# Designs tried in a protein design chat: miniprotein binders against a7ua95r516to809. Part 67

Target 1, 294 residues: a7ua95r516to809
Amino acid sequence: ASLSLLSISDLVPDLQFIFFWMSNAIEILYFIQQKSPAYMQTIELMDDKAGSKESLLSATISANEEAMTILEEVIMYTFQQCVYYITKTLYVVLPGLLDCNPFGTEPSSEQCRRAAGVCVCAVCVMPEAVRRVVSVFQTTSDLLQQYQVHSEIQSQMFAYLFFFTNVSLFNQLIDKGPARGWFQRSRVLQIQASVKILLDWAKGAGHNHLAQKFFAKFCSTVTILASPPQQLSQMSWKALCAEHPSLKPVQLHRILTQYQLMAELGPLPIWQPSSEDEAYIYRTVDLLESFENH

## First folded at step 17 (miniprotein)

Design yk5
Fold by ESMFold2, last read:
Parts: structure tokens; C-alpha cells; sequence
Structure yk5 (fold): chain B 294 residues (1-294), chain A 99 residues (1-99)
């Protein structure tokens, strides 16, 4: 697919079509769920002169179950289609977050205001790379609201998009970070600031709890890397594991190793893995996260 | 009971229309939007019949079900027809939505 095809704005017409189908299926499904029980009771109150009442009740139960099955499959299919196209866009734009500098001195711009979804005349420093990611999230939110998609499905959509974002950023940082210099302290602080812009968007959009949950691994990684050496060197392996439960032992070990190189620290005794974790710090198959599990 | 047989007929029409609705989605997403439009038009015909029977019976649940599905199908016809340049189908669907 071309890079222009992967832009979220180029996908809006197709996404509008898919969200419209999803929204209509949800509305019909909700109608059945809310009204069918009372209807069944109404059938039981009907006068039954020829025994057809039991046949109607059975037919109604069977039809409602089949209708709900068809509608649930439509909702699942449309959800998967939306996620597929939106995450293809995210995959292209997310790596730029690791290279950008949010500490620029440039004044606010119309694009920054539009990406943030607020009309405020304040200084807004949003790098182009962050704006592209925010634009994907904001466009998705606008479409879900425009088509009145049920709030539970909106939450599931953003849970997956945040999960995808977390996995993509974490894997890129771990895999490419040494060669790209992304573990240098000044760079980590820039990354932390860029992620804060995303978290602020999620809070303003009403998805703070989902972002806190699904960004946890990447946020923990950046928090550790951003910690001053004087503070981090006072935290034991066990304390770090307890504070950052989203990190597997091999992941925490790798992060601390990169931190030691960046900060020019030698091995620290308090960072020695617990006896329980010693078997796991070398499991390189567990280092990167899978995009399939969310 | 004739009224109960008519209610079963409405349920059959609804299920067939839902199957056409779901298949039309797959056709439209797989690059066959003209076939998808034809299935939606048939679904609208089935739901028009279902709504007419439900109104004659005065069954509030079946009336609401048939009208909701007909409105949904009509809106989908309108959007797909406009995308294909079939303005007559879009206008007819637009009128059907307002019922």
C-alpha cells in the first residue's frame, strides 16, 4: 500500500462506510436485546386456541438468536476492518515519535490546535510526528462519535489502538534503540514528553484509564530510562519489578543494561536479579512483544 | 391461528433481510459494490413487506423491528448508490428512510 493510501485522512471515506454499517448493526442488536424479553412475555399472554402459541414462541426465540448471531458477526467484521486500516496507518507514523523533539520553541499553529481537538490560543509545541499519531486517534474518535458507535465498542477500539501503539513503540525502542541512540538521556526525555502529549490527548478524550492500562509497558520503560542515576541506583531489582509489573525480567534486564551504558555506570549489586528471576533474564524470545495478544 | 402464522412470516422476512444485509457488507468490502446494492434493494423489499404485515397486525415489537431494519437498509442503499453514481436509487432510498 502506498504511503498516501496509509494516511488516515485518505481512509476516512472507507472508514465512514464501515462505521456506518457497524453503527446500524449495533442499533438493531441493542433493540433485540432490550425489547425481546418483553415481547416473549407478550406471546405467553396471547390467547392460544390451536396450540400455535408454542410454535410462535419457539420461532421467535430461534429468529432472535439467529438475528443476534448475524448482527454480532457484522459488528465483529466491521470492527476488525476498522482496526486493520487504522493500525496500518499507525504502523507508518509511530516510529517518528522516537526521533522527534517536543521541546521546540516554535509558536502554536493551526495544525497543532486541530490535532489537539481544542480551540485554545496557547503556545502548543507538537512535533509533526506526534501530530500524525494524534491525528489518527482524533479522526478515529470523531468518526466513532459521528456514527454514534456504542461506548463499549469505542472503548474496545481504543484499547486495541493503545495496545498496538504500546507494542510498536516498545519493540522499536528495544530493537533499534541502541543503533539510533534512543537510550541517551536527552533523547529519553524527549520521548517522555512526546508520550505525555499522547496521554494528555487520551485524558481529554475520556480514555485516560485505557491509556494508563495499555501504555504501561512503554511508559514504565521510559520512566526507568528517564530516572536520574542517583535515584535509580537506589532501587533494587525487586523494587523495580514491583513498581513496573508490566515488564518481563528479560525486558527489565535489557533496559537496565542500556541505562548502565548510557549513564556510564558499572554493574550495580542491587540490580542483580532475584533468584526467582535469574532463569528468565536471558529468555530473548520474550524480549519483544507480540502484536497478536492484547 | 392466522395472526400467529403472519408473525412467523414477518420473522422469516426479517432473518432473510439480515442475511442479505450481512452478505452485502462482505460484497461491498470485497470490491463488489453493485452486487451489494442489489442485495440491499432486495432486503428493503422484504422489510417493506414485513412492515406492512406488522402494521396490519398491530404488533408493536414487530413493527419497530421491521421499521428499524428498513431504515437501516435504506440508509445503506442511499450511501452505496451515491458512491456508485446511481442517483435514482439514492433518492428512492432517501424517501424510504423518511418513512
Amino acid sequence: as target 1 above (294 residues)
Amino acid sequence: DTSEELRKRILKLIIEALRLFAEALRLAREGNPEEALELLKRAAELMTEAADIARELGDPYLIEFAELLLESVARMIERLARRLGDEEAARRAEELEKE
Scores: ipSAE 0.774, ipTM 0.946, lowest interface PAE 0.5, mean pLDDT 85
Fold by OpenDDE base, last read:
Structure yk5 (fold): chain B 294 residues (1-294), chain A 99 residues (1-99)
Amino acid sequence: as target 1 above (294 residues)
Amino acid sequence: DTSEELRKRILKLIIEALRLFAEALRLAREGNPEEALELLKRAAELMTEAADIARELGDPYLIEFAELLLESVARMIERLARRLGDEEAARRAEELEKE
């Protein structure tokens, strides 16, 4: 099936099944964690009949450990499956976020399915490309809530999804940005506005801290590129490194070099890397983010 | 002691049911939902037996554990059976959730 046709809505039935399985496993695991210590204490207080107590205690400990191991494996597997499917849908819709003009009057063609009429909710007023990305996150949130998934697992899920989104957007911007014109100030401002809508959604969904943490690299890149030439040309390499600590020296150097070319700025000595960073700016392997470094 | 041996048996049944539960997930994800459903049905049988033994012993923890796992397996059977169009299996699972 063409990846281009895969919507999050098409995956909802399968995701619901996986989330349901995960939720049941979490419930059982939580039961063991909460109740097994008291049960073991009860066994310890039983009358010892010829070492029978010790044998039962040992069997109970072993069974609880094995049960917890099995359940943790189920939870991990279901988590990975959810992430796999959700990230596939993100992969399809994320490029649209970089090409989106959020200031354009593109009619939101898809009315909120929740409203019988014209919905004016924050999602319905979003540009279509932003709405598609937000829809993936909202669907994930709705599923996690529907199945009452433990808050820690919810946090881990969103942490990974934001990580994936940041890596994907950052890598696309760095790799394709110059060729696509995404480094042009007008386009950068569009991207910045689109990302702000996404961050505002994340804040409204209770994930503000995670979003700020995991989008830091992409946001830093967009912030630099959105800066007026007059302002950015006054900032030293050291100042930029200090303001944007999420960027590696090679990444910052690449961004500044492409900015310089796009803005038709001559060589700026003030942007010259420090002697300490000079060796790192040539580490092209560190230019793009890895999806495995989470 | 016959009571301790019975408790150990219940624990073994619980572990086997959990193994079946985990394997059923794998099979369902690999495109064998019918086989997954059969493993879940077997897990439900084991938990029914475990719960019965636990009730006879009057062991609150083992009762609660076996019943919780039975309910969880029954919910999974219902959902999977409905997806497969096995209305009879879905109905039987719903009955197990109410016991």
Scores: ipSAE 0.800, ipTM 0.943, lowest interface PAE 0.5, mean pLDDT 91
Fold by OpenDDE base, last read:
Structure yk5 (fold): chain B 294 residues (1-294), chain A 99 residues (1-99)
Amino acid sequence: as target 1 above (294 residues)
Amino acid sequence: DTSEELRKRILKLIIEALRLFAEALRLAREGNPEEALELLKRAAELMTEAADIARELGDPYLIEFAELLLESVARMIERLARRLGDEEAARRAEELEKE
């Protein structure tokens, strides 16, 4: 099937299987972690019949370590499989977020399947492109809850998904934005509104800190581009670096250069990189974010 | 002591069952769900034996461990068997989960 036709709903049966394997492995691992120390103490208190106790203790330690290793491998493998499938669906729907007009009156035709009739829930009133992205995250959340996955694993899952989303959106905006007209102020304001809806959802889902952390680069980029020319032209390079510490010098320089072109502004001396940053603005390898750095 | 040797045997059975559990996952993901189901069935047999020995010894930790793993494996069998249309295996697994 073409990647373009793959929805998160199509992957739910496979994801359910993987999450079920993961949850069972976590339960067994947790049992060993909680109960094995007391059992080893019990062995240590047994009557020592000529070194038999030491042999049993050694065998128990080795078995527990091996069991934990096997289970950790299962958990890691299942986690990676979940991330692979979920990010594949995100890759398909994320470009639509940049093209979305959230101020348009087009009613999302896809109403919440849970309610008989017109659902007016926060998700159903979202623009279709935003709703599709949120649906991936919501489905992930629902699956994690359904299988009672440990909170730490849930946090790691969302951290990675937000990281992936930020990298994807940032790279697309930097690479394709000028050609697609996404740097035009009207389009930037649409993107800003769409991202706000996503962040509001993440806040409502209890992931506010993770969302703020991992979306920082994309949000900073959008904030700069959404700034009125009169305001942004008064900010120095140093002030912009301080306000947007998530952006590398090369990234900030690219954003400002494209902003100048879009706003038909001449060269602004106030945006000239510092002598310290001047060497870094030419590091084109650092311009786009990598998916490997997580 | 015969009791210590039995405890070591139970631990070996648990490790073997966990290896089968992990391998079953790999096989299922590689498109061999029938073979995965057979490994899980074997893991359930090992855990049944382990639980029986543990109960005979009266070792609370090994009883709980073997029973927990048996339950987990049984749940996996039930789910995989239903997906494959093996209703008999699914029913037998449901019975093991209730023990």
Scores: ipSAE 0.800, ipTM 0.943, lowest interface PAE 0.5, mean pLDDT 91
Fold by OpenDDE base, fold request of step 18:
Structure yk5 (fold): chain B 294 residues (1-294), chain A 99 residues (1-99)
Amino acid sequence: as target 1 above (294 residues)
Amino acid sequence: DTSEELRKRILKLIIEALRLFAEALRLAREGNPEEALELLKRAAELMTEAADIARELGDPYLIEFAELLLESVARMIERLARRLGDEEAARRAEELEKE
């Protein structure tokens, strides 16, 4: 009940506070990294008696190391807090992406806040369920830009958020997909179109490589399920493994088994796992992705 | 040398202020923003002292470091004080950012 009411907009004030703390810590850390070497050289060039100079240098090194450690801890803590809050909002909106019909005529009623009129931007024309997911990522991007967070930290944050999104969507599709009808061809095509909109947004936001990397498992699953029976039934187990290397043997076997049931296909000998993979297809512990593996 | 001892003192003040800055974040996130504000005020006092000593020494690095940390702490005080409705603390912090 309580989680369904949490929007990313409701968390913006708290996130702004965390990002502000993070950005200040990054600025101070960057100062130490850039300026401390020159200061140590200045100490080394001082005409002071050998013993006094060495003591100051040692104290400066120790202070810089301790300062950097404290700041790194602050940055890590604030990063974790941001990820924690953002992933909570993703958890709420991600299931809607699997049920979304992007081919429906329902115009997104929410106007882009930036335009005085009807905005026809890519976000405003998105299906509502896709727009809600994109809004979480866009808000995160806007906050990172607002506080001028270093590009590496931005990339790490989006990497984790895409990882989380992939794990969540993949696990939901594998676990609940058959029962929810998400393995039906018409539904799979809707999911595929919705994911394409999300990936197109990520490309436009400059995160194309990260999105392609971290959504690989979910995209591979959707691609297999979207494949016509006539096409997929001609692909061997080895060919499917080679084309979808992000999928573990147990995952691929599960997808193919559910596809076979849904498409009412008879036994397909060409989909039989290799003797090498046969031991792995029964590792049910590897079926679902873990959130801890990142 | 008295100058080296003063530089070491400034470094100690900077480290203590950073510890207070880190602890203030924890307290604010744990729902103790008033206590966090007091730690940040203490950090600002330490950095004011550090900056004054650094200026007297004429050490450009220690001046810049103490002033940067003071500005960062002052910005945090202003933001937190405004959130808490402490307009006096927010005004004092804004004055510290201009020095």
Scores: ipSAE 0.801, ipTM 0.943, lowest interface PAE 0.5, mean pLDDT 91

